# Ledger of designs, part 59: VH-VL binders against q9vpl3

Target 1, 224 residues: q9vpl3
Amino acid sequence: RGKINIQRPKAPHYERARVVAVTQPKYPELPKAKSCFKTRAERTQQQQENPYNEIIAREVRNWLDHSRLVAFFHLSSITADDIFRVRVQLHKQNLHLKSYGSKIIEQAVKNTRYEAIVPLFHSNHCIVFSPDPEKTAALLRIVRRVPQMVLLGGIVEETMLSRNQLVAYAQMPGLHAVQAQLVQTLSQAPGHLIQQLQAHQNSFVQVLDVHAKNQMNEETPKST

## First folded at step 16 (VH-VL)

Design B95
Fold by ESMFold2, look of step 17:
Structure B95 (fold): chain C 224 residues (1-224), chain A 122 residues (1-122), chain B 107 residues (1-107)
Amino acid sequence: as target 1 above (224 residues)
Amino acid sequence: EVQLLESGGVLVQPGGSLRLSCAASGFTFNNYAMTWVRQAPGKGLEWVSSISWSGSNTYFADSVKGRFTISRDNSKNTLYLQMNSLKGEDTAVYYCARDRFDSTYGLYMDVWGQGTLVTVSS
Amino acid sequence: DIQMTQSPSSLSASVGDSITITCRASQGISSYLNWYQQKPGKAPNLLIYGASSLQSGVPSRFSGSGSGTDFTLTIRTLQPEDFATYYCQQGYEYPRTFGPGTVVDFR
């Protein structure tokens, strides 16, 4: 697990992300009423920020154009050596560990069905991209030894899957778009994990329980 | 082992239409974005169009935008280029290529087909 | 759009020579520069990706370097099979663009 209990008050990752996510829609509407008061300096700074965001947003779009598998994780505190070792292990399996800010993700997925994932990126996170959805099982096997990375869900074959849906997908023989869509219909709606983290800390503990259960299934497989 | 094979290049009159195919073998086609590159006789290489692994996102050179469409059928391991309103300047050998991306290296084309010749002339 | 240029446009060289081809981008492209080789009547093939990474199966006498706007391809100890046309190509943004090519002829 992380250095501090995930529910510990000194670790504001979930509390801060939940509050920010809930209040985001309200803040955009208020700035709209104030937009006519912008100075030249404020406009210039906004323009400078936009070019940097677009360069990184283009990188995210390139990842999405080349990745059949995208997995989202909450990231607790972790040493630089440990995250580097995880990145190397993942890279050997053609799994690419990255992190991007929420504004960049929002810009990258604007006007797509994936806009619902943006709240996941207001907290400390990481993303794994891969061209090969058959690597989902390998991803879960590697991550089970990294308690600092907590699976939130993913995108497989352009189908959004919750944590439970992605775990179920990884256990099915023969990974295809139809199988991903079937798993989606058998489980909770996309983004349910976000709602659990935002509404109650026990939802995050439930995600950890699923992760631990998945590790037990990996070590002592249960018939499914 | 890994192969791309283009087909469909023929002589076509100006204003005509033509569809090129690129058959993939020896690798999991669905895992890769794909690209068309062309080369006019005696000239250099020109990027034409790219398509994401799923086909949801497509990109075109300005010279072909609005006239060409790119598509793929992942069940048949085949990439397509639909070319409409053909002009003499579209005369070229058309190559398909397997596309790669990594944030360390950028976009690159690691496998190429043999090409198919499209001639637009009377 | 990012314009790519190459120098020289052609060169003559002997087997055993070391040669250098340069490529320049009209704006910074990080290290997202690729090199392709094309022999007459044949399809192009990838030599170098990401400015300096050698594609599998490419002889070690090929090397690439550079970042930003200036890039080089070096062929040490030129072999008979290396007489071809070489293209640089940026993989930084769409539209993806090629250089005009450099023809390497013997003698």
Scores: ipSAE 0.778, ipTM 0.914, lowest interface PAE 0.8, mean pLDDT 80
Fold by OpenDDE, fold request of step 18:
Structure B95 (fold): chain C 224 residues (1-224), chain A 122 residues (1-122), chain B 107 residues (1-107)
Amino acid sequence: as target 1 above (224 residues)
Amino acid sequence: EVQLLESGGVLVQPGGSLRLSCAASGFTFNNYAMTWVRQAPGKGLEWVSSISWSGSNTYFADSVKGRFTISRDNSKNTLYLQMNSLKGEDTAVYYCARDRFDSTYGLYMDVWGQGTLVTVSS
Amino acid sequence: DIQMTQSPSSLSASVGDSITITCRASQGISSYLNWYQQKPGKAPNLLIYGASSLQSGVPSRFSGSGSGTDFTLTIRTLQPEDFATYYCQQGYEYPRTFGPGTVVDFR
């Protein structure tokens, strides 16, 4: 009885092959997930009609209606635990940390003055909302301790600010302090103007005096 | 003390116009969205209109849409309701309220004025 | 629009009683429900926001519960100052809608 070659089994006799072929269980083709064959356009259209997206978009709009400060951050490999810690710290300052999908943000800000922010949300991101723009300094102080949160920009008083502008804003004194400084500066301006206007006149008078003195000295006959 | 004070409620004829004012004090007015709610005599509460903190977004009940306008002057800490084409059904005490929002709690009104009475009658 | 209903429309109770008012929404509103108290000739006051959060200054005898479509306001050990009309309000979407109110009277 020839050694059964287990490495290269001989093809079965055609009759056996036929029996094996007929007895092979026909497994129903797994339903091809219809979603895998939808064109990008079809997927995008279906996503736009998702009631869930509208609900979340409404939430974003509500935040915008109630927030004078909005800050956008990129998240770089941050853990859930770290996010939670930051959230708690921010919440103590009436700062609300939220995360939304890019499509939701797009839907929320579509046909609004904030449509330009959509490109900021191509990667992992989070948003901080606050009703009080005076909390910007506190926000930046907290986030400075979180290297995984990278400031991208923000909206303050409906004005879009770059990262650098937002940092500058946080360093500014409060509105009242700025007003006081402005008043002080304006109060000094007339005095300075008067001095400048008088400086030329005074200089002219001095030059004339010097000239007059020189003329008087020339007219004094050297009494030999 | 946090306070809202409504004014401008008077007797007007049907088809007339009226402007209500709400003066805010004791808090930073600009930090909050605001709302008008009305109550007809002997009836329940009805939402009328809301406005975002900046005034950029406004919302209206269907019953007043196209007739009423909501606005605010943040420099004066004042909320307004311009009411045009007034009807008998608009007779009510009108309240202004401070809005709050949180994704955990939703939209709610935590401070209310004492209200001003608007009467629409021939 | 989301329709709000309340039950009962009115109830009579005595000082010291515990009472429960129910509010129902026509659709799911998560926990976005608020309760207001209104006394005759006065403005409404916020009692509960977000279904169960007690407003600052409100006595602890007031409590709210529920989610989705069914909500309850409970007043434990009813006090004389608690006789008023109570309204529920959904904070889920515009238009904002109120329940018809529940009148709590003296027995």
Scores: ipSAE 0.891, ipTM 0.963, lowest interface PAE 0.4, mean pLDDT 88
Fold by OpenDDE, fold request of step 18:
Structure B95 (fold): chain C 224 residues (1-224), chain A 122 residues (1-122), chain B 107 residues (1-107)
Amino acid sequence: as target 1 above (224 residues)
Amino acid sequence: EVQLLESGGVLVQPGGSLRLSCAASGFTFNNYAMTWVRQAPGKGLEWVSSISWSGSNTYFADSVKGRFTISRDNSKNTLYLQMNSLKGEDTAVYYCARDRFDSTYGLYMDVWGQGTLVTVSS
Amino acid sequence: DIQMTQSPSSLSASVGDSITITCRASQGISSYLNWYQQKPGKAPNLLIYGASSLQSGVPSRFSGSGSGTDFTLTIRTLQPEDFATYYCQQGYEYPRTFGPGTVVDFR
């Protein structure tokens, strides 16, 4: 009883081999999903036409319509748990942490004043939205504790700000405080001007008085 | 207290123009997008127009597109609706509303004015 | 445009009753549905936003549920002040659209 070599089965008799070859079901090659062989251009176009992308783009547009503060962050190897924690903290301050793909952002901001932000989204990024620009300081305070979130820049009141500018903005006193300071400064300006104008006049009068006194002293006859 | 007060509703003839105003108080006006909603007598609510917080983006119902303009003055905490080429169908109480958005909740209006009546009649 | 429908158009109930109003969207709107209450001669008030979130100041007897296309507003233990017209509104996309309203009157 010949050892059936399971690893190298003996080639069947030629007749059997012929029958097996003919009876082998020719499984139609599953049509290679056209999607896998689409050119990069076609894939890109199809991705652009994805109804889902439009839905998400609409969401981004809605955020922009309702947010006076938009901050952009790079995410570096952050865990889901850490993101969640940060999200919760931000949410308590009415700051909304979102992440969108670059294509979605591009679609959302196309033909808008924000089109310039598209280059910021080439890697893992997140966006923080807020209706209140006064929350910028709070935002920065929260994210300072999250080294995985790197501030790239932002939009405040439809103005694009660099990282440094956003930090500076957060450090500025509130609008009312600035206004108060301005009023104070302006209120001092006229007083200073008047003082300067009067100083010259006063000095002149003093000089005249001195001159008059000197003349009076010269006219006092030495009473012999 | 958060309040919205509409004004400007009057009787106008068909083809006429009217500007409505909505004065906001009790909240930071420019933090919010705003919306106009109207209600014809005895009818339901109809969205008319919305405007972003900055005024940069505006949205209109098809029924008013090209005839109405929405604008805002954030310095005055006031929302406007310029209505041109008015029709009888435009007769309604016009409400201004504070608009809210969240990706969890969508778009909703959490504060409404008392409305102002616009009547378009010959 | 997303079409909104409500059922019933009107209902009569008694104080203390529990009532349910349904709203349907012509397409999926996720949870982006809001409920408003309007009393005669008054402005609408937001009751529920995002299908199930109760607006601040609204009594807990009001509740919303649903997702996708079908939504419900439930009022438990109907109070005299609850007799009004209720509107659903989709917050999914522009144009924003309202349901036709449901009138809740006294039996």
Scores: ipSAE 0.894, ipTM 0.963, lowest interface PAE 0.4, mean pLDDT 88
Fold by ESMFold2, look of step 16:
Structure B95 (fold): chain C 224 residues (1-224), chain A 122 residues (1-122), chain B 107 residues (1-107)
Amino acid sequence: as target 1 above (224 residues)
Amino acid sequence: EVQLLESGGVLVQPGGSLRLSCAASGFTFNNYAMTWVRQAPGKGLEWVSSISWSGSNTYFADSVKGRFTISRDNSKNTLYLQMNSLKGEDTAVYYCARDRFDSTYGLYMDVWGQGTLVTVSS
Amino acid sequence: DIQMTQSPSSLSASVGDSITITCRASQGISSYLNWYQQKPGKAPNLLIYGASSLQSGVPSRFSGSGSGTDFTLTIRTLQPEDFATYYCQQGYEYPRTFGPGTVVDFR
């Protein structure tokens, strides 16, 4: 069965239940103390999260200010050793592998032309940044050997590209002028590109939903 | 040889305008964000303005906001600083710098030009 | 805005000495601290980025350390060409800010 069914329906519920159980027996229970603690905890988390969120959002903006190439991937389960090995391989090519939460991405690209990318970060993902778009071929070559990283699309020269468009860009001859001409041609239909990315994402979500429903049905006892 | 060469620094009257240029050579200019830093005579370094690789995002020190604009022409490998409403406190050597970012190291300027002197006096 | 301070503001040293320059940020800046050297009449050049990483071509007698708010530049076995002004600069956020500089003079 798929990794998503194993990961989602079992591990998250177990970990959440364990955390709740530890928290509940931790305190003497007083009506005012519980409500005050809840308000204090919410205030502390809100204040702390907001400052950290902006710090990390600035990091994403700095990456965008310094990267002509940005590639988006869906990330399946992968060991820490394997992802570290991939990060090292990419780093040697001036390719920088990162992951950020969807809230951070939304904050980073707010009021920019890139707001449409936020839905790509609602699931498990990673991003590759590089100042050099000529490294796109090296990126795809390295990732081809990493089935856990599934290319969703990217941004080249501030132009959104679908998966197929990014692959085509990477296969163009080494003349930079030819690659620049291709990017300009692809940018002539930005609305079409966004619709294609959203359609592929919706299909992926629908597959995940079907697997989640099948997992629940398989665990539900059958009638009679 | 990686080089940055500033030009356009001259004597200007208060309230006047001036455009500085920075010509880049020996590297792929389009791959880098760029920064202007100034140094008043006998004083320290002050960051003035930065611009993203594409020119889409710009940043300014409070002392120059609304008066200076930064731009680049990637086809000419040239960075510009348009300075309007000049004041005596804008008198400085203006340096062009190649900007870098890495989430491990932060922002830094790894290549500098030799500077161009702007003098604002009447 | 993040204010940067340096100490000492000036320093006299002899060739062969080991010296230390301290830089302090008004708030935490992770390891995003850079050191630049500027000789009289010349442009600055990068020595150290990310608190401790040596720029290409910088002699190993230079080293940097620190994180958070307190940072140190150390020059071992001071050479005649090291007499210059040294600036720290935070690369954490805009506006990017420099320290006031430390003048290292021969004596």
Scores: ipSAE 0.795, ipTM 0.921, lowest interface PAE 0.7, mean pLDDT 81

Design B98
Fold by ESMFold2, fold request of step 18:
Formats: sequence, C-alpha cells, structure tokens
Structure B98 (fold): chain C 224 residues (1-224), chain A 122 residues (1-122), chain B 107 residues (1-107)
Amino acid sequence: as target 1 above (224 residues)
Amino acid sequence: EVQLLESGGVLVQPGGSLRLSCAASGFTFNNYAMTWVRQAPGKGLEWVSSISWSGSNTYFADSVKGRFTISRDNSKNTLYLQMNSLKGEDTAVYYCARDRFDSKSGLYMDVWGQGTLVTVSS
Amino acid sequence: DIQMTQSPSSLSASVGDSITITCRASQSIKSYLNWYQQKPGKAPNLLIYGASSLQSGVPSRFSGSGSGTDFTLTIRTLQPEDFATYYCQQGYEYPRTFGPGTVVDFR
C-alpha cells in the first residue's frame, strides 16, 4: 500500500486502468504526505539500487555538452504513430526528441546550474535537444500542431528561459542578424590580415577598378 | 568548406610548457564540442581531452590530467590546449577534432585537423 | 576504462579483395563504435560512426556492423587508396579509447 518497495504493477490490474488512473491522482493526499517523511538513509538506498540510471544520466550529460538549445515540454498521452511522426519532423531540423525519468535528470544535472529544472520532470514530459539555437523557431512551429506537447521553458546558451522568454527568443533575428554584425566587424577589422590574403584582396580591387573604367569608356563612344 | 587548423607545435624541453591552437572555419564553431587526440611517432591514436560547446565541461585522459588544460574562445572560433610539465611521453602529433553526439551513435569525431608536432626532448 | 582490441594487427591484400577487420570492447558499448582511416603521414578521417552509419563522402564499399562487444569493418572491392591503418574507437564513455589499429598493406 505504501511507497516502500514499490514494484511495477501486475498486468491483470490494468484491464480497468483508465478508471483507476482517473480516480487515484485526485484522492490520495495523505499517502503523499507520508512519503515526504522518507529519511536520508532510505533515499540513499533507493539511489544505490539503480546503477543503470548513471549510464542513462551520462547520455543526458552528453546531450547537454552538445546542445545550445534544450526545450522542456509537458507531454500528454500520444499515440506511437503521432510521436514517431513528430520525432521525424523534428529530426529533419536537427532537433532531437527524448524523454528521461526525473531521477535520471537529477543525476545528470547534479552540481550544475541546471539543478533548478528537476521539478519540471515530476510529471510526464519530453525534452528536445539541438546544437543550433536558431532552430528554436522551427521547433515552435512544428510543436504548435501537436497539442499533446505543451512548452514549459528551455535552456538557450546555458541561460534558463521561461516559456514566454523562449517564444520571444524564437522571434529574434537569427543568422541574418549575426551575419550583418559580422559584415560590420570585417569592415572595421584591423589590417592584420594574413599577408597573402591582403595581397590578393588589393589585386582583386585593382582588377575591378580597371574593368569599371573600361566599361565607362565603352559606354561613351566618341561622336562622329 | 569545413576546416580545422592546428598550430603551435615546436620542440620543448622536459618540464616546459606549450600552448596549442586550433582555428575553425566553414562551420558554426559554437555549435560543437571539440576534442584533442594525439599520436606518438609510429604509434596509435590516443584521446587527450574534450570540451563542451560552451567550455563549461572538460574531460581529460589520466595521462595528462593536472598538467593539461583545454579551453575555447567562441568569439575567435579557436580551441586551445595548454600543456604544462611536459614529458618525453607527450611527444606526438596533436590533432584537433570536431565532436558529435547523438543517442543512437554515441560520441564521434567527424572533422579532423592535419595535426601539429610537439617534440619533448633535451 | 574500456579496452579496445582489433584483429588482425596487419594484413596483406590485393586490389579487388574484400577484407574484414574486427574490433572487440572489454564491455558492452551498445552501438557506440566508430571507425577511422589513417593514411601514412595524414590525419585520420571518419569512415563509420554508430557501428554502421556511413560518414558523408565515404565510398559505399565500406560498411560496419555489430553491437555490444563485437564489431566489424568490411571493405568490399579494395581500391589502391584503401591501403591505410584502420582504428576502431568507442564513444560510449570517457576516457574515449581507440583500438591499436589494423594495418592494411598491398600484397
């Protein structure tokens, strides 16, 4: 009856699962209160009993080491066909849909600034990873048509963003704005370019000037 | 064109220090974790160090831990390896590599530089 | 640490041959095995990642298979440019480890 040594439920009990699930989440207030009294020793024992969680937590750390964009969603019930379709659409945009247990997330982000995200994983969820934060707009466009996925927030450039902040980030000028800033920087760059590159650049400008002058002479023929 | 170019490899005395650089071009450097791999003359490949896209997480082989530091400057598209307390066993060609990860394939290095030779000798 | 071994250490083959190189990990690494080719005096390049995925630009005569602890690289219809050293490497955990290499020489 209690949470102690909770095992996977037996299969026969789930032939009525739809009614039981709806009834259970709303009623047991006191058992939740009792489970909050678990000692440090009991929680340490539970953590020690799941060594495979560390293997999976390593996968999450690898995702974080390789992802400038991480988005968190609440996930409602969804068919295998629908989630597969969404995963394929996201994958085409270099967006990787994953789901991990809250204990695994806790192990993965321990001793990092991201420890604050763990409460988001108490309910059913999924995560999207991407190396490219400019894919945020594509992510939001794809999931807009998936009501089972509700945006909770995300991490962009190691900064935690709320749902509203992430939506606002997706509306920012993307690579074009960065490219425009780069052009400004190159126009102001010091003359310490590689010697070979500067020589080629000056020669190219001289060739263009000669062609421009030849075009002007060609366009204005001498009158007869 | 995606390219990585290492520099800074020279002859150094034992106990000396050296800083290697790896210049990236043709791709968005900030999107990728990076790795250093070395190869002693006539020997196989040895992983040395890896760094996350942001630089916040670093990993080292036991043979270099405490002596080498890895860093990156995302504004300059450059990866660095600071090598201190150099030993003869550190003599190798040092390659930088672009790191990749996905849960199907694991970690792999899809782009390599041409390498820079570090020699540690009296 | 995960130790990687390769077999054979070297082999001699002729153009047109099909060859197989094996790689073993000291523990399961799922399918997190990569194959690199290195020609003399050159940098390594990636051939296969994730045990069986062919890197872009790599000829289709290269293929990889395996999972768990045992992996193979197969080169069908060996070409002159394939004479090189081949390394397997696990991408499962740090430290990331390479096999000792297999030298493929011209017979």
Scores: ipSAE 0.788, ipTM 0.915, lowest interface PAE 0.8, mean pLDDT 80
Fold by OpenDDE, look of step 17:
Formats: sequence, structure tokens, C-alpha cells
Structure B98 (fold): chain C 224 residues (1-224), chain A 122 residues (1-122), chain B 107 residues (1-107)
Amino acid sequence: as target 1 above (224 residues)
Amino acid sequence: EVQLLESGGVLVQPGGSLRLSCAASGFTFNNYAMTWVRQAPGKGLEWVSSISWSGSNTYFADSVKGRFTISRDNSKNTLYLQMNSLKGEDTAVYYCARDRFDSKSGLYMDVWGQGTLVTVSS
Amino acid sequence: DIQMTQSPSSLSASVGDSITITCRASQSIKSYLNWYQQKPGKAPNLLIYGASSLQSGVPSRFSGSGSGTDFTLTIRTLQPEDFATYYCQQGYEYPRTFGPGTVVDFR
């Protein structure tokens, strides 16, 4: 009984071969190169025509119209749960955490003063919006506890700030506090000036008095 | 107390110009976008114009586009509406309102002034 | 432009009644609908924002519901001070548009 060569099966009988040939399902040749990777160009073109992008871009514009503080963050391996926790904390401070695609941001800021922010959105990013720039310190305090959120920079009062500048801004005393300090400093200035002026006068008077006393002592004849 | 006070509403002839003012108090004015809404006598409410917190972006109804200008002075906590080429149809009480926005609720007006009457007549 | 409609245009009711006002948008506005109350000779006041959120200081007898194109304002146990004109307004896009208003009068 000849060993059935499993690797080279004997050709079936002619009739069977004919049946097998006719019954073989012709699978449409899968177009070879549909590379799962839509070229960057194809991805970009498909995203441009999506009416949904316009709607979301409108939302971004509305945020910008109502926000004196905008901060940009890179997200590194953050979980959904962690994002949610941070979002809740920020929301309690009237800080709004949002995430948008780069194309949406580009569309939203096109022909605006904010066009310079587009290069910041090349990876996984999020934005925090706030109507109150005084909340910058609170924002940084919250985010400091979240190592997965890396501050890239921000916009405060329509001015684009680097990461370091934003940190410096947050450390500054509020405008009112600075004004109060200025008023206090100015109110103390006249007192110091008066003291300095009086000090010079007093020293002069003392020198004159010493001189006068010395003259009087010289005029007192030693009555031998 | 949060308050908006409109002023400048007077009788003006067709083709004339008028500037309305809205003085804000009791809140940080420059933290908010602002809006003008008008109401013709016996009619409903009509949106006129909106301005961003900084004044960089402005929006207008088609009925007033090219004739009206919206501006603000954040140092004076004041919103303005410059109205040029006034028409009889512009006769209305003009309200200023404070805008609020969030992604869940959209844009809404939470504080309104008492309004100022503008009458355009010959 | 998004067109806003309201129904009914006018409604007569008694103190203690429950009333419902409807607002419809010509296209979907998600939940971006606001309700305002206006009394004669007075400025409008915000009642509901974002379709269902009650403005601070507004009585709990006021409630809003709806999403997409159809929205409702309900006033439970109508009070004498609730007789006014009510406007819906879409906060979805510019231009901002209002409904024509619903007048609530004494029966």
C-alpha cells in the first residue's frame, strides 16, 4: 500500500479533477496593495470634506472667543480614567479640558491670529480653556500631579507664551496685588525721603553745633 | 451685583447714525463675550451682533451687516454698538447681554440689561 | 440660517396648571437650546440653557427637555408671576435665532 505522499498528492482521476476544477471557488483577487496605511494625503483629503469638521471647528472658535486662557498639553500614555479625573478637577476650577484633531484646529484658526498654534498639534494633545487668566496657577497646580500631561505652552490675553513664560506668569501676583504693593511702596517713599532729608539737616545742625561749641570753648580765656 | 446698563437710545432720522453704550458692573467684563439683541415694538427678539472677549472677532446679523459696528473698551467695562444708515426697521429696544459658552450647553445669554429705545422716524 | 418655531403662539391657563411649550429647529442643534422669559416692559431673563439646565435662581417648577430638533419647556404649578412671553433660542451657530415667542395669559 504505497505511502500517500501528503506533499505531492497523486493527481485525481480525470473526472474528479474536472469536478474539482469547476467547483473551485474563484475568490476575487484581493487587490494586492490596499496597504492598510492610507497615505497621509488620502487621510488629509478625506478629513477636509467632512462636514463634521466644520461643526467641531466652530466649537473651537467659540472656545477661543470666550477664553482668556488657553493652555496646550501633550498627552503621553494617559488612560481614559486618568483623563476623566483630571477633567473633573479642572472643571471644578472652571477649566475646560478638550481634545481636537490637528485638522480641526487648523480649520478653526485659519486666517486668525492663532494660526501659529497649528504646529503644536502633531501628536496626542489636549487643550484647556478658561475665561479667567487668574486660574493659570490653579491649572498648573492640577496638571503638576499628572505626569502624563506635558505643558507645551499657552495663550494668555491673546499673547502666545512658552512653557516657561506660562509658568512665570502663574507665579506672578495678581494685578490687584501688584497694584496694592505698588501703592504701599509709593506711600512709604515719602517717609523715607523725609527721613533722608531730615537726616542730612540734622547732621548739618549737629556739625554746626559742634563747631559753635568749639568756638565758644576757644574764646573762654583760661583764667589762670 | 451683576448689572448691565444700556444708554444712547434716542429719536433719529432715517439715514442717521447713533452709538449705543452698555456699561457693565459687578463682574470681570473682559472675561466674557458680549451680545446685542433688539426687539421691535410688539415683536419678538432678534439677535443683532456679538463680540469676543478681546474684540478680535465680531458677528453680525445680515439685516445690519455693513451698517452696524460692535466694539468694546475693556478698560471702561463698556460695550458699544455703532449704528449707521439707520432705517425705520431698526426701531427697537436694544438689549446688551453677557454671553456664556460650554460644549454641552452651547452659547447662551445669562445676564441682560434693561434695554434702550432707538426710534428711527422722519 | 436655522429657523426656530414655537407652539402654541398663545396659551391661556390658570394658576396651578401645568403647561408645556414646544420649540422646533429647522435642523439639529444638539442640546444647544435656551429658554427666556420676558414680562411686559421688562428685559428677557434666562430660564433654561443647554435644553435642560436650570439657570441659578429660577424656580424648580421650570424644566426643559429635548435634543436635536424638538424641545419642550414645562412649567409645573403655574404661578401668577409666570404669566409672560417665552422665547426659545438656538445657541448652535451664527446667526443666533429666536423662536417667535409664546404668550402665556390668564384663563
Scores: ipSAE 0.836, ipTM 0.935, lowest interface PAE 0.6, mean pLDDT 87
Fold by OpenDDE, fold request of step 18:
Structure B98 (fold): chain C 224 residues (1-224), chain A 122 residues (1-122), chain B 107 residues (1-107)
Amino acid sequence: as target 1 above (224 residues)
Amino acid sequence: EVQLLESGGVLVQPGGSLRLSCAASGFTFNNYAMTWVRQAPGKGLEWVSSISWSGSNTYFADSVKGRFTISRDNSKNTLYLQMNSLKGEDTAVYYCARDRFDSKSGLYMDVWGQGTLVTVSS
Amino acid sequence: DIQMTQSPSSLSASVGDSITITCRASQSIKSYLNWYQQKPGKAPNLLIYGASSLQSGVPSRFSGSGSGTDFTLTIRTLQPEDFATYYCQQGYEYPRTFGPGTVVDFR
């Protein structure tokens, strides 16, 4: 009784082999799920068509519709707890910290004036929204204590600002204060002009008076 | 006090045009998106149009799209609704409302004006 | 468009009663539902925003609950001033849509 070599089964007789070969069920190759072989372009397109992305993009658009201040931050290695703390602090100032994927942002700002912000979102980023641009100073104060949040720039009143510009903006006095200063400056201008004009006239009169006095002194006869 | 005051509602003939105004006071107007909502007599509320804080984005109900225009002048704290090609179905009290948005709460209107009546009749 | 429905269309109640109004959306709107109260001849007032957040100045007897498609407004211990029409509104997407309203009348 020949040792059945289970490791190397004897090749079946040629007739059996032929029958086995012919009777081997050709299992239809499971249609390779088209999904696995989608071209990068198709994958990208499909990702763009994700209904979920549209929902989130809508949220971003809503934020933009309601926010006069938008600030962009890079997030370094930050813990969830730290983010939460910052979020709470920001929220107290009516500042809303959000994080969105780059694709979502791209979708949200596509064909808008804000399309230029898309390149800012290549890494981990967060966005702070506020309806009040006067909160910029508060925002910067809060995030200064969070080294993991790096200011990249922002949008104020639909104007894109660099990091430095945003910092400068935060340091500016409020609009009303600036207006007040302007009014004050303008109000002083006419006065100064009048003073200058009058100064010249006054000086001239003084010179004339001196001259007149000198003439009078010369005409005083030495009463012998 | 935060207030919205609508004006401009009058009787107009079908096909006519009308411009409504909403004057805002007591808050920073340009911090907020704004909305028009209308209510036909004896009917419910219908959203008409919304505008972003800057005016850059506008939204319209299908019923008024192409006929109505929403705009705002932030320097005057005023919201406008230009209504063209008016129809009888446009007869309603028109309310302006201040919009709010939060990711948790969505879009809502927290301040409303008293409304102005627009009547479209032959 | 998201369709909003309310039930009941009208209800009669007495002062002191607790009443519940339901609102349903044709699709999920998360928690983005608002409740407004409107008295005859007056503008609507916001009661609840985001399904459950009480608007400032609104009495605590008003409460909202729900998420997704089904929402509820509850008025505890109905007061005389609470007899009005109540509207739900979805704040999920444009177009913004309102429910048809629920009239709360005196029994």
Scores: ipSAE 0.887, ipTM 0.958, lowest interface PAE 0.4, mean pLDDT 88
Fold by ESMFold2, look of step 17:
Structure B98 (fold): chain C 224 residues (1-224), chain A 122 residues (1-122), chain B 107 residues (1-107)
Amino acid sequence: as target 1 above (224 residues)
Amino acid sequence: EVQLLESGGVLVQPGGSLRLSCAASGFTFNNYAMTWVRQAPGKGLEWVSSISWSGSNTYFADSVKGRFTISRDNSKNTLYLQMNSLKGEDTAVYYCARDRFDSKSGLYMDVWGQGTLVTVSS
Amino acid sequence: DIQMTQSPSSLSASVGDSITITCRASQSIKSYLNWYQQKPGKAPNLLIYGASSLQSGVPSRFSGSGSGTDFTLTIRTLQPEDFATYYCQQGYEYPRTFGPGTVVDFR
C-alpha cells in the first residue's frame, strides 16, 4: 500500500501526470492512482484504440479482400519448430497460416458482418487464409496431423460455416462445379418430366426403359 | 494464357459518362482482387480504384471518389469501371490489373491489360 | 497519403552498364515496395514485388533491395530491352501510390 507510488491520487502528482500526457497527440492517460484499479478488460479496450493495432488490422482486412476461404482454429501450446513446419506445408497449398492478437481481429472485423466471430478469439487462436476454397480439404488433411490446432469453423465465399459445416464442405470436392451441374441437370429434368406428364406419361416409361437397357449392356462381359 | 483485355475507351465530352470493361481469361477470376490504374498522355501511373474478390469492398483515389464506381461480375469474369461527371483531367489510358496480397510483400499488381484510351475533350 | 519519389528522373546508359534507381517513401512502408517496367506504347509489367522478390520470368540481372523508406532497383549488365521507364509503387496502404518514374535511355 505505502510502497506503491500510484496507490492514492495526489493533486501535485496528478497535475504532473496530466501535463506530460497533454504533450502527446492522443488522449492523456488516467492519473496513476486511479490506474491501479484498471481491470484487464478496461486495458484491453483501450489497447484496441492503439494506432499500431489499426495498421495490423488493415493487414487482416487485406487478407479478407483476397481470401475466399478463412478458417479459425484454437491453438494449444506448440513449439516454434512445429508451427513453422505446419506453416511451410500449408504454404505449399496456397494456405496462409497467421496469428493475430484478439484485439486486432476484433478491430479488423468491427462494423462488418463478421462481428459475430469475435468471441471465438478470446482464447489462443490462429487463422488460415486462402484465395481458393477448393483447398479446404487439403487444409483439414494437413491439420489433422497437428493436434495443437483445433478447428472452430470458417468463412467460405463470405458465408459463415460452423466446424461441422466446414468439414462437410471439405468432403464435397468441387461442390460449386457439382452444384452447377446438378442445377443444369435438374432444369433439364423438370422440362423433360413435364413433357412426359403432358403426353400422358408415355415418355416417362421410355426414359426408364433406356436406363434399364444401358444397365443390361454394361453387365455383358466381352468375349476373350 | 493469363490475359486481361480492356474495352470501352472512347472520346467523350466533359460531364459525360462512360463504362469501361476488363475481360479476364486463363485464370480463376473469382480468386483475385482487381485494380484500375490510369496514365495521362506523357505522364506517370496513377492508381484509380481497387475491388475485393467478392466486390464487397471498394477503394478509390480522392480524384475520382463520388464520380467513379467499380464493380465486377464473377460469373462473366469481367471487371467494370463506371465513370461519371468526366473531366479533362480524366483523359488517360486506363489499365486493369490483377491484384495480389501477402503479408511479406503487401499489395502488388502481377498481370496487366493492354489499356484502353479515354479522351475527355470538348 | 504516402508520397513516392524516384532518383534520377532520367539517365543515359550503354549496354553492359550497371545502373541503380532509388525510390523513397514519405513514411515507412515496411518492404511493401514494387517495381514496374514500361516500354513506350506498352502496358507496365511487374519486375519486383515486396522490395526484393523477382516476378516469374524476370531476368536475374534485376534486383531490388531496401526497407522502410529507401529502396533501390539495380540492373546489372544492361541489355537493349532494358531501356524503358521504371516506376516504384507502394502496396502498404490506400491510396496506393506510384513514383514519378525513371527513364533509362541509350547513351
Scores: ipSAE 0.773, ipTM 0.911, lowest interface PAE 0.8, mean pLDDT 80

